# VH-VL binders against Rho GTPase-activating protein 7 (ROPGAP7), part 4

Target 1, 201 residues: Rho GTPase-activating protein 7 (ROPGAP7), of Arabidopsis thaliana (Mouse-ear cress) (q8rwq4r167to367)
Amino acid sequence: LALEDIDGSPSFLEKALQFIEKYGTKIEGILRQSADVEEVERRVQEYEQGKTEFTFDEDPHVVGDCIKHVLRELPSSPVSASCCTALLEAYRIESKEARISSLRSAIAETFPEPNRRLLQRILKMMHTISSHSHENRMNPNAVAACMAPLLLRPLLAGECDLEDDFDGGEDNSAQLLAAANAANNAQAIITVLLEDYGSIF
Key: E = the ipSAE of ESMFold2; O = the ipSAE of OpenDDE; V2 = 0.75 times the mean of E and O plus 0.25 times the DockQ between their complexes.

## First folded at step 1 (VH-VL)

Design m2h7 (framework fv_benmelstobart)
Fold by ESMFold2-Fast, scan of step 1:
Structure m2h7 (fold): chain C 201 residues (1-201), chain A 121 residues (1-121), chain B 107 residues (1-107)
Amino acid sequence: as target 1 above (201 residues)
Amino acid sequence: QITLKESGPTLVKPTQTLTLTCTVSGFTVSSNYVHWIRQPPGKALEWLGVIYSGGSTDYNAAFMSRLTITKDNSKNQVVLTMNNMDPVDTATYYCARVSDYYDSSGWFDPWGQGTLVTVSS
Amino acid sequence: DIQMTQSPSSLSASVGDRVTITCKASQDISNYVAWYQQKPGKAPKLLIYDASNLETGVPDRFSGSGYGTDFTFTISSLQPEDIATYFCQQYDNLPLTFGQGTKLEIK
């Protein structure tokens, strides 16, 4: 997975996640505020050239964008289409207690271990940031808004759609509304996973 | 069915080198991280180091000048070598697998049975 | 290095008592704490991971809580077989560090 290099040592992503957990918790707007694209590209190149450690004096916004860059460039989504479907089905349960229980079961029972591991690792960093919202102004909803599109890509792309059969209708405008609803659902799912992190993981 | 077992000398003389072997079963050292931890009699647990699936290592700075961890994927064994042994190094030495849910560190499950190494003249 | 400080260092309790052990980290470690039980002459056994998750097969009288720097381990109703030394461990960063241990004895 994305968390380990070929030799099994901590990957660029794992090191960046650790940096944010240690040095990003008191940074206002962390994960939301964008760094300069050139600085992010430079830092990725420096890693490839052998500067594999993040030092305490690095810009946390650059490191945050490095995390997003890695997730965006992953060959496959951190959460597969089928796993997104399982999360969406669990999330749609009206009872809050049953919803949390179903999300926990969906993650434990349907996720391949590498995908579960990657999702949990990223959520750990996100939970740490949102737990310091009084200092960084990034509550669970704000953190979820920044990260959900990178974690639940198939849900946003409509690949999780359970109904692919039509009755031959003319109107495809509902598909545009469905795409907007998917974005809201992705953010809401991740928000629940952060708010009830200790009950789910 | 997952097990780890430490083996090696139980008595070492001061200034000599200790070599311990951890033989694993039910998983492969080529796909897992194996740590070494020790416990002096009646004292707390001390983390010594880890060997990653790819062969890279990390050591506790307190021991790194005299500690080496290696592995042989074909034998499914991890080896701890510690030179210049001293009576204060008397301890039960454990190898342990890190949990499947964390890649660079984590909680240990399972542990080997441990092997008591006594350092005396 | 992250220092893990346990209290108390030893505790005597009666069967059926609620037993509480605490562990304090020298810096924020989120929920990256495990608790182990160690009986004399045996390897440590994992009881709790991620501060509050009970390992499969471990009785539900054992529980953990905490986040950040302060962590608590509780046995809700002490049984004779629970007599052991208990250790907390952080895995937020290397080197991995353990508490000094709490020796639990029956009175």
Scores: ipSAE 0.000, ipTM 0.446, lowest interface PAE 16.1, mean pLDDT 84

Design p3 (from m1h14 with heavy chain D98H S99P D101Y E103G W104S S106K D108R; framework fv_benmelstobart; at its last look DockQ between E and O 0.03; V2 from the best seeds 0.00; counts 0 for: pae E 17.9 > 2, placed apart)
Fold by OpenDDE, look of step 2:
Structure p3 (fold): chain C 201 residues (1-201), chain A 123 residues (1-123), chain B 107 residues (1-107)
Amino acid sequence: as target 1 above (201 residues)
Amino acid sequence: QITLKESGPTLVKPTQTLTLTCTVSGGSISSYYVHWIRQPPGKALEWLGVIYYSGSTDYNAAFMSRLTITKDNSKNQVVLTMNNMDPVDTATYYCARHPYYYGSGKYRAFDIWGQGTLVTVSS
Amino acid sequence: DIQMTQSPSSLSASVGDRVTITCKASQSISSYVAWYQQKPGKAPKLLIYAASSLQSGVPDRFSGSGYGTDFTFTISSLQPEDIATYFCQQSYSTPLTFGQGTKLEIK
């Protein structure tokens, strides 16, 4: 889907991911620190104008935000509502081994192939970043906080059919709590996927 | 706590080149925009230039022909080089960072400064 | 270049007074203004960013307002420790530019 162009060449997203993996791992606050919005827009435009290669002298934060930009602009969530539900169900399993197994199964069985590949590719980059947390201060939880909202959109949007123990009462407070829980769950799920990346993928 | 500190010669002869070093402590230089700003005695602040995360630079056009800013991530230092110094260039030189990008705008405010170093250009 | 015209150049006020400093930009710069306090022999200290946002750790007697071309910095109740020179700065475009400064003294 988003990783290859029509001709099979690496897409803008893939090139950006590769750049971050190569040059972003030692950057403090990578994926968390925001770049200048205008610079990000400019870089996207430059790509459209033919500057299709990321050079070593580019700002990693700009490239990181380009990744985020692409993910936001996808017509559909990288992870569908049904897939989010499956991940959430798997995550709620108490046994670590069983949870990992369930997450693996959920990803393998519920995700369409293009979506699975996209998620795995993004998580690979994220895992690489988090593995250098001693240098960049971006542990799995921190990385997840940055990227989970972009990956698990339906979960944050409340589109997942899981009977939230929270009686969706018309109370604004309940809705806010539900939203917060959804966000926390999204982050937690992604965190686990990063922490146990090798066991899941 | 992140700190910046300027170091270099405090006396430069006319036509000579000034080299100042900004050493960052408590954080990685690669994670900040580092600016150079100077202030002549009793006068206003003047922005000289900036070096970005990637090492890209932007200079005040008034100094572009004479000014170079570089950084060494391994040393956690930013270096300012200014050629053909003149007595008019006598000033306190500061390095500073701006971490703030709020909303969709570019709110470049300097929250951390070095102490500054007075550079006197005199024969 | 964007010019920041600051006024007044100097001001004397009493402890407890309300102090107001203005800065006018040569063109519209939205809210891209910062205010600094500089004490003698010291580096400037950031007080206000984004025209009206108070920097962390700065007393709430300091405030800023404005949008476009006209900006105001205010000390609601002047304290003895506020003796300093104050500067506005635009961050709308490079080169970044500063006001001329306002030297504030206490009577």
Scores: ipSAE 0.005, ipTM 0.565, lowest interface PAE 10.1, mean pLDDT 90
Fold by ESMFold2, look of step 2:
Structure p3 (fold): chain C 201 residues (1-201), chain A 123 residues (1-123), chain B 107 residues (1-107)
Amino acid sequence: as target 1 above (201 residues)
Amino acid sequence: QITLKESGPTLVKPTQTLTLTCTVSGGSISSYYVHWIRQPPGKALEWLGVIYYSGSTDYNAAFMSRLTITKDNSKNQVVLTMNNMDPVDTATYYCARHPYYYGSGKYRAFDIWGQGTLVTVSS
Amino acid sequence: DIQMTQSPSSLSASVGDRVTITCKASQSISSYVAWYQQKPGKAPKLLIYAASSLQSGVPDRFSGSGYGTDFTFTISSLQPEDIATYFCQQSYSTPLTFGQGTKLEIK
C-alpha cells in the first residue's frame, strides 16, 4: 500500500520517487540537501487536499524531502527488526561473493513481499541517483548515508545489535560507541545493496 | 497572454458581505494558483488567501473566520466572499497569479496581477 | 507570522544615483523574497524573485541580494521613470507578508 493507493493508482510516495528519477539526477546534493521544513509539510498537505501530481518545475529538494517525510511517518519500518538482523548477519560475511549471495537470499527468503517490493523500489531510485554521481555529487555511500536511517530503523534503535559478547559496559561511552556502530552498519549495508543492485535484485 | 480582472461592488455598507470575482482570460484556472490580496489606502499589502488548482484553500488566520475563496472552472472565475465588512476593510482588492510549482524562473512570486478594484465600506 | 521590516520609508535621489533599499525578516526565510514596483493607480509589478533573480523584461539596473534575514534591493543608476513605491515580500510561508514600502522620489 505504500506504493499504491486503494484503487491501484500510484501513491504520493511512488509519484515522488518517479519525479526524483526523472528530474533529480542532475541536481547537486540531491537527497542530502534539506528543503524548507514548512514547504515540505505544506506540499504534503496540498497532496492530501487534491494536488496529486508533481509538475516538472517543482523543486527537487522539496520532493526528495517529501520522500523522507513519508518514510519517517510510516507506522512500521520498511525493514523489520528480524529482517535487519538477517541483513546484518549476511553483511558480516567476509567473502564478498558469499556476502552478496547471502544478502540476496535474505531479501528473497526472509522479507514479506510488500516490504521487499518497497525496499527494492526505494533502492531503485537511490541507484538511479548514484549512477549520475559525476553530475550530482551523490555516490552510493553518500546516498546511503542520507537514506539508511529511514530504511533500517530497528538497527538504529538497537533492536538487532549482534555485539552481546563485547558490549558489557553501562557507561555513556559504550552507548555512544554502539550507536555509532549501528549507524555505520546501516550505511554500509545500504551501500552494498546499491553497489551490487543488479546482482541482489 | 494570461490576464486577471477583478469585478464586483465598489461600495458596501458595514456588516454586509463583500463578493468579488476574479475572471481569468488566456488560460485555465485549473492549472495554477490564484490569490487574493488587498491594500488599504496608504498601507502595506495584506495577503488574504489562496485557492489551489485542486480547489483546496489556505487563508490568512486574521481573516479566516469571515473569508471564503471558491472557484468555478467552467466560468474560469475565482470568487472572494468576505462577511461582516467594516470601514477598516476599505481597500483596493487584487487577484494575482503565483506560479509556485510552475516555471523555474517564476518561482514563488506574483508575476501577474489584476488591475485591482477599490472597495469602500461606509454607511 | 513573519514580519518584513523595510527601510527607508521614503527616499529622494537624483537621476543617475545608486539607490539601495533594505528589508529584514523576523526569521530566516532562505532566499524566498520578491521585490515589486508600484506606481500610483497601478497594480504592483514584479521586478526580482528568489532574492536575486531578475524578472523577464525588467531592466538590468534593478538587482537584489541577500539570504536568511537581510535583503537588499538596488537601482544602479536611477532613471526618471523609476519614481514609484517599492515593496519586498516573503514567500517562505503563509500568511505571505509584505514590507510597508519605500516611496522613491527624484530630487
Scores: ipSAE 0.000, ipTM 0.425, lowest interface PAE 17.9, mean pLDDT 84
Fold by ESMFold2-Fast, scan of step 1:
Structure p3 (fold): chain C 201 residues (1-201), chain A 123 residues (1-123), chain B 107 residues (1-107)
Amino acid sequence: as target 1 above (201 residues)
Amino acid sequence: QITLKESGPTLVKPTQTLTLTCTVSGGSISSYYVHWIRQPPGKALEWLGVIYYSGSTDYNAAFMSRLTITKDNSKNQVVLTMNNMDPVDTATYYCARHPYYYGSGKYRAFDIWGQGTLVTVSS
Amino acid sequence: DIQMTQSPSSLSASVGDRVTITCKASQSISSYVAWYQQKPGKAPKLLIYAASSLQSGVPDRFSGSGYGTDFTFTISSLQPEDIATYFCQQSYSTPLTFGQGTKLEIK
């Protein structure tokens, strides 16, 4: 389980999320600013060797990168390909009110409970960070830019099938444009979920 | 080179608020963590809380409801505020430095301490 | 909270003696233990951090060891100026906690 170990105790991911919520809110560039890659690798290894708690003097940038490491290494994306498609379809609705309502319905009706719970938990941390943007300089759009590729992997990998997809993969420029559009859509979707967190969850 | 010095009232009446200031010389508080520790006469040291280089704080749960730690990097000062003082809060109060650098939790010790200030709580 | 229990609470020794103080944590704290020396009316002084690392400027007659729950602090050859109260401290998790102290006296 992503949020809980097999014995029901909080997982590495859950502990890292709690740490960022408690100690990361005033850190400028949190979730965007990279830590030393060797320090991140060492901290992940320390967890495996029994250092299973994040202590008060951890580097918040290292802990942020640990969260990204866990999400990147998950066997399957937090949001499945079919769930990404549901989110994208809801997001394409032009009316803001209808869009929010459709995103709420898509999440409630199509997401398996473990995936909905995982997404909601990660967004809670992201929402907490973005609500302190005046101090940390990370507004909802900036937080979404950092995290969206890890949350909506199938969308960026081109695994979300839509009838109106005109990209045939015929040449490299069309592929690069499609990838840029997918990245923009992922960021925009996550931004809406953060800005309207209370209405959607 | 780097020194810490506590300042504030030495006598506080019950129910009053205590405000202590830790002034740092020879270095910048934006480069390390500053902790507050107290010691009642003849007793063990008791950790109150910390303010990180980022400005985030962590408090001992026993004091959290009445304790606030803030800092002003431009003045190189850390301030402890504790509400509703009681005679049992009579103690020597210390501020202490904890060096911080990225990815190195192993240096978790107070390498430089202020001289301490005795605060007596009585009517 | 993590409890730190020191033994003995006090001891008397002669100049030149080997002095040993122990500290036990109520749960595993890896190597996150520091040892401090405190003389009457003075602030504590850091001697050992990370269980076994000697603070710069501290005489090498002071040493520390241990991992997990059991920690030892040693003075290899006691000097008159070493008369003080010694405290262990865990820094594994908040709240940070100290041992009750060991008062060292010369006979």
Scores: ipSAE 0.007, ipTM 0.487, lowest interface PAE 11.3, mean pLDDT 85
ESMFold2 (binder alone), look of step 2: mean pLDDT 89; pTM 0.926

Design p4 (framework fv_umesolerbart)
Fold by ESMFold2-Fast, scan of step 1:
Structure p4 (fold): chain C 201 residues (1-201), chain A 124 residues (1-124), chain B 107 residues (1-107)
Amino acid sequence: as target 1 above (201 residues)
Amino acid sequence: EVQLVESGGDLVQPGGSLRLSCAASGFTFSSYEMNWVRQAPGKGLEWVSFISSSGSTIYYADSVKGRFTISRDNAKKSLYLQMTSLRAEDTAVYYCARGLKYSYGWPHYYMDVWGQGTLVTVSS
Amino acid sequence: EIVMTQSPATLSVSPGERATLSCRASQSVSSNLAWYQQKPGQAPRRLIYGASTRATGIPARFSGSGSGTEFTLTISSLQSEDFAIYYCQQYNNWPLTFGGGTKVEIK
């Protein structure tokens, strides 16, 4: 239960997303600036020990990294390998209008309901942050750069079926180039989903 | 408190071998990427090797490929660098340096915690 | 490999002055660049990563900027503890590479 606990109450992830929407919009570099990893781990443990509410005086950067921690630790990616492939295929369409239409169709028609709801919920928070870029300096591209690798993990892991001219193997420089290309593709896909959020969701 | 302590630096003959160790404390070692970085006397920093948290992904600088082997023992919270076919130009202080626990957003391969270093001198 | 070139090799400044350090990559490294500070006899200390993100605990007087091939580290009002050697490092391509360093010394 990504967004809700078994008893129907909001999950840790849902509470963290709400906190960022309420207190993160004016914070410069929100979602980009990393908090101390040890403080993030401590805050996650405090939640498990009964500190289930985020207060107004919490560090927004710590809460942002709590979101990333939850997404990183999910047993399965928010977007499955097959869904990543569908998004990447749609993204490769050169016409912007056809690309947006294909991304909308891929999400609406191929994603399982829980995955679609989770992706939409996270993108809602990300869209809210990028809509306040004049205050926080985080435009859609910047927000996507921070979050895309966590949302489209199979794409970065090379689990998608699409042909890639830059294959890994034992060439370490080729492996890093392939990883950088995958990361750039993931960022670009999420950037489109943010910039055209209202057309896609 | 997070600490990295290197050991094993010594005076060795050209063509010799040496094993460096790095003991980690104060954090969950098995969750972090690790690096070896060296610095020749009076010179700048040179990256030597990288190992992922599980040990499955390893990278080397071209100058040490085929001669050095990075490894880790997560149960013992230790990082190792096995050096063979040592050359005079391998003389340096060798630093153990911690990478990231998880990639929060973009992959970042910078080092956030460094040990004090251990000196390796390769001389006849 | 990507070659990182830092300039100047030595920068002589007085306390309270602005110091500007440059780092150039032989090919684009996007924003995948970090800055480190090293004092004599000490291990390096992380300052900046992602070209412009200040690491936890690093004073606000340190700022990084740039993308692609040209990067700058600025110390807006130099303190006595800031006299050190500064290194840039790219992590866009394997192998990871450092610049030659810029020594910031007192005038």
Scores: ipSAE 0.000, ipTM 0.444, lowest interface PAE 15.2, mean pLDDT 84

Design p5 (framework fv_umesolerbart)
Fold by ESMFold2-Fast, scan of step 1:
Structure p5 (fold): chain C 201 residues (1-201), chain A 123 residues (1-123), chain B 107 residues (1-107)
Amino acid sequence: as target 1 above (201 residues)
Amino acid sequence: EVQLVESGGDLVQPGGSLRLSCAASGFTFSSYEMNWVRQAPGKGLEWVSFISSSGSTIYYADSVKGRFTISRDNAKKSLYLQMTSLRAEDTAVYYCAKGYRWSGSYYKPMDVWGQGTLVTVSS
Amino acid sequence: EIVMTQSPATLSVSPGERATLSCRASQSVSSNLAWYQQKPGQAPRRLIYGASTRATGIPARFSGSGSGTEFTLTISSLQSEDFAIYYCQQYNNWPLTFGGGTKVEIK
């Protein structure tokens, strides 16, 4: 997906992820705090025009928003609808040990190689950030809240919650509850992947 | 607890020199930009100087350029302001303040301040 | 340098009333503007940054707005501890510059 350019050199996304790992770990609210929209748009355009290196004096919040921009603009979700369903089914197992084992199996056995590689790379950066929560105030739950909607897009779109016998009606309250449940599930799944990163990857 | 403590303020004669220090604790000093800001008695705030996290980028207010030198020692978690050719107009409480810079000419504001140290320039 | 002008110089208000403070930049500073509160004998405390983002721990009665050259700090339902001097500061261009301050005093 988005980690390497055609010549095998690191992509915009890979360079941004490396920057956050090197310079973002001590930044309070990293990945949560929004940068100026015009500055983010300008920086993305500068990359397209040849400014391909993130220097030490870049604003980590701008670089964080560049990561989110790339993930939001991907033609297809990092995790497909079927892979989201597999993760959701594994997550619903009440035994912690069985849940972790099932999440590991779902990722290893059902994900296409490019999708598994992309998810693992992004989670590595997220795990690094959450491991420095004492300095940046971003624990696994907080990091997951920021990133889960971008990683598990089909879950939020209602494409992979096939266990919910939803009537498909025009009830706005039911639709809001379904959306809130999907968002909570996405955050919870990513939180488990971060908290048990070493057991899953 | 995140703290900045200034010291070194004194009474000095016009044309004299003085070195201010700022001791940081409770945060990773080497990862943040630092500023000196002063306030003359009964007057408003005036930004004096900036130093990047590595110490390689430095800026000064025009009023102190050529007379003051900002520096830092990341191992000792300390910020310094060396003041020379002092004038009566330099009389002020000097604050050190933690800040954050982003790319280009943009700069994030100061979130933690010390309590200040008083410099009086008088004969 | 960018000149920051605050008005009024002094604002007399009663507890429970709304206070509105203005800050004008001599040229555009985008949203790169901060507001600070200073009480007698104390260091300044950051209230707002990015023109409208409240700093952690700052009560909801403080709100900032504006962009470009015109900015406003609003304090709704003024409390006794809010009587202080307020400074705006641009961090868009070097050198960094502060406004002259607005003193909010009890009526």
Scores: ipSAE 0.000, ipTM 0.422, lowest interface PAE 17.5, mean pLDDT 83

Design p6 (framework fv_benmelstobart)
Fold by ESMFold2-Fast, scan of step 1:
Structure p6 (fold): chain C 201 residues (1-201), chain A 121 residues (1-121), chain B 107 residues (1-107)
Amino acid sequence: as target 1 above (201 residues)
Amino acid sequence: QITLKESGPTLVKPTQTLTLTCTVSGGSISSYYVHWIRQPPGKALEWLGVIYYSGSTDYNAAFMSRLTITKDNSKNQVVLTMNNMDPVDTATYYCARSKGWLQYRDAFDIWGQGTLVTVSS
Amino acid sequence: DIQMTQSPSSLSASVGDRVTITCKASQSISSYVAWYQQKPGKAPKLLIYAASSLQSGVPDRFSGSGYGTDFTFTISSLQPEDIATYFCQQSYSTPLTFGQGTKLEIK
């Protein structure tokens, strides 16, 4: 129900996603450039106090950070640990055609419907932004870099690793390498989902 | 201080395209939102559209199919282009500035003097 | 579209009178209301923004109040130079819309 309030009306997240799709496509660095944290917190507070529509003149960077705020604050990741594992297994297939087919199957067959709907909705907005990269300078890789850590949180937390590269324990160098590899994998998975959006969704 | 001034033809024939320029002095258009508003003689104000500091635009759906707003930051100018003019489009056309929603609720604090555009054969 | 309905359409008052104009939005618009003064042949002038904030340089006899759907604009003590048409405007949602205007005349 992340996309809908209890009464069935569009949620804060859904309204913010719609705003970015309508007004964010020509904004250079959208989703990457940070807004003032106090402005973001003020806007979230104003929503709670009754300003439940995003007006045409909102700062797109503030609205982008509102989306990230919601995703960061969700009690559970949009993609569960088991779903992250399914995506990572599909992504590791070397054949491009088999990879895309496997990602499509993983999403359609293993994701609970609410998780699938939420991921697809967020990716729709991200795909819209990346399809206007000539204007906004945010190609699929750049959009994925910004959003993947918020969408695939269990992968970054090490909950769905297929290999335990950090079995050496408290070696900070090994832990940093594992974290960097997880971040690269998350970004790569989301990048493929954006580049082949039409084939997967 | 910042000032806005509209310029362009005062007489347009039906079916022709109207082009109006808003020239900003004393400040940069890259820091503000610039709107176009019109007022037919003796009638209420009607909002046409806006161009944001980013270059993104938003239009009143009633005009969207024939209206384009562009800007050139280097010239400090905002241009309104409206196709297929009709006698009912006769109005005083204004450009106006807004600063944003948090403090000012996008109120128009600075207006151009307006330019009367008459559409007749 | 959000419709802004002003009342009255016209009124006449004497110098020193308290003048009140109201504006009703067709849906809740929080505090996204501005009030403008327009004199014949001139561009509108911003008086009030955010429903109740006085624009810099505007005399303090002008005030605004309201939230949601019902908004009020007041001139506490009418002066001769206040004779004009007054408009409310919402900026909550596009398209931005204006009230039909209230013509204020001195009797």
Scores: ipSAE 0.000, ipTM 0.431, lowest interface PAE 19.4, mean pLDDT 84

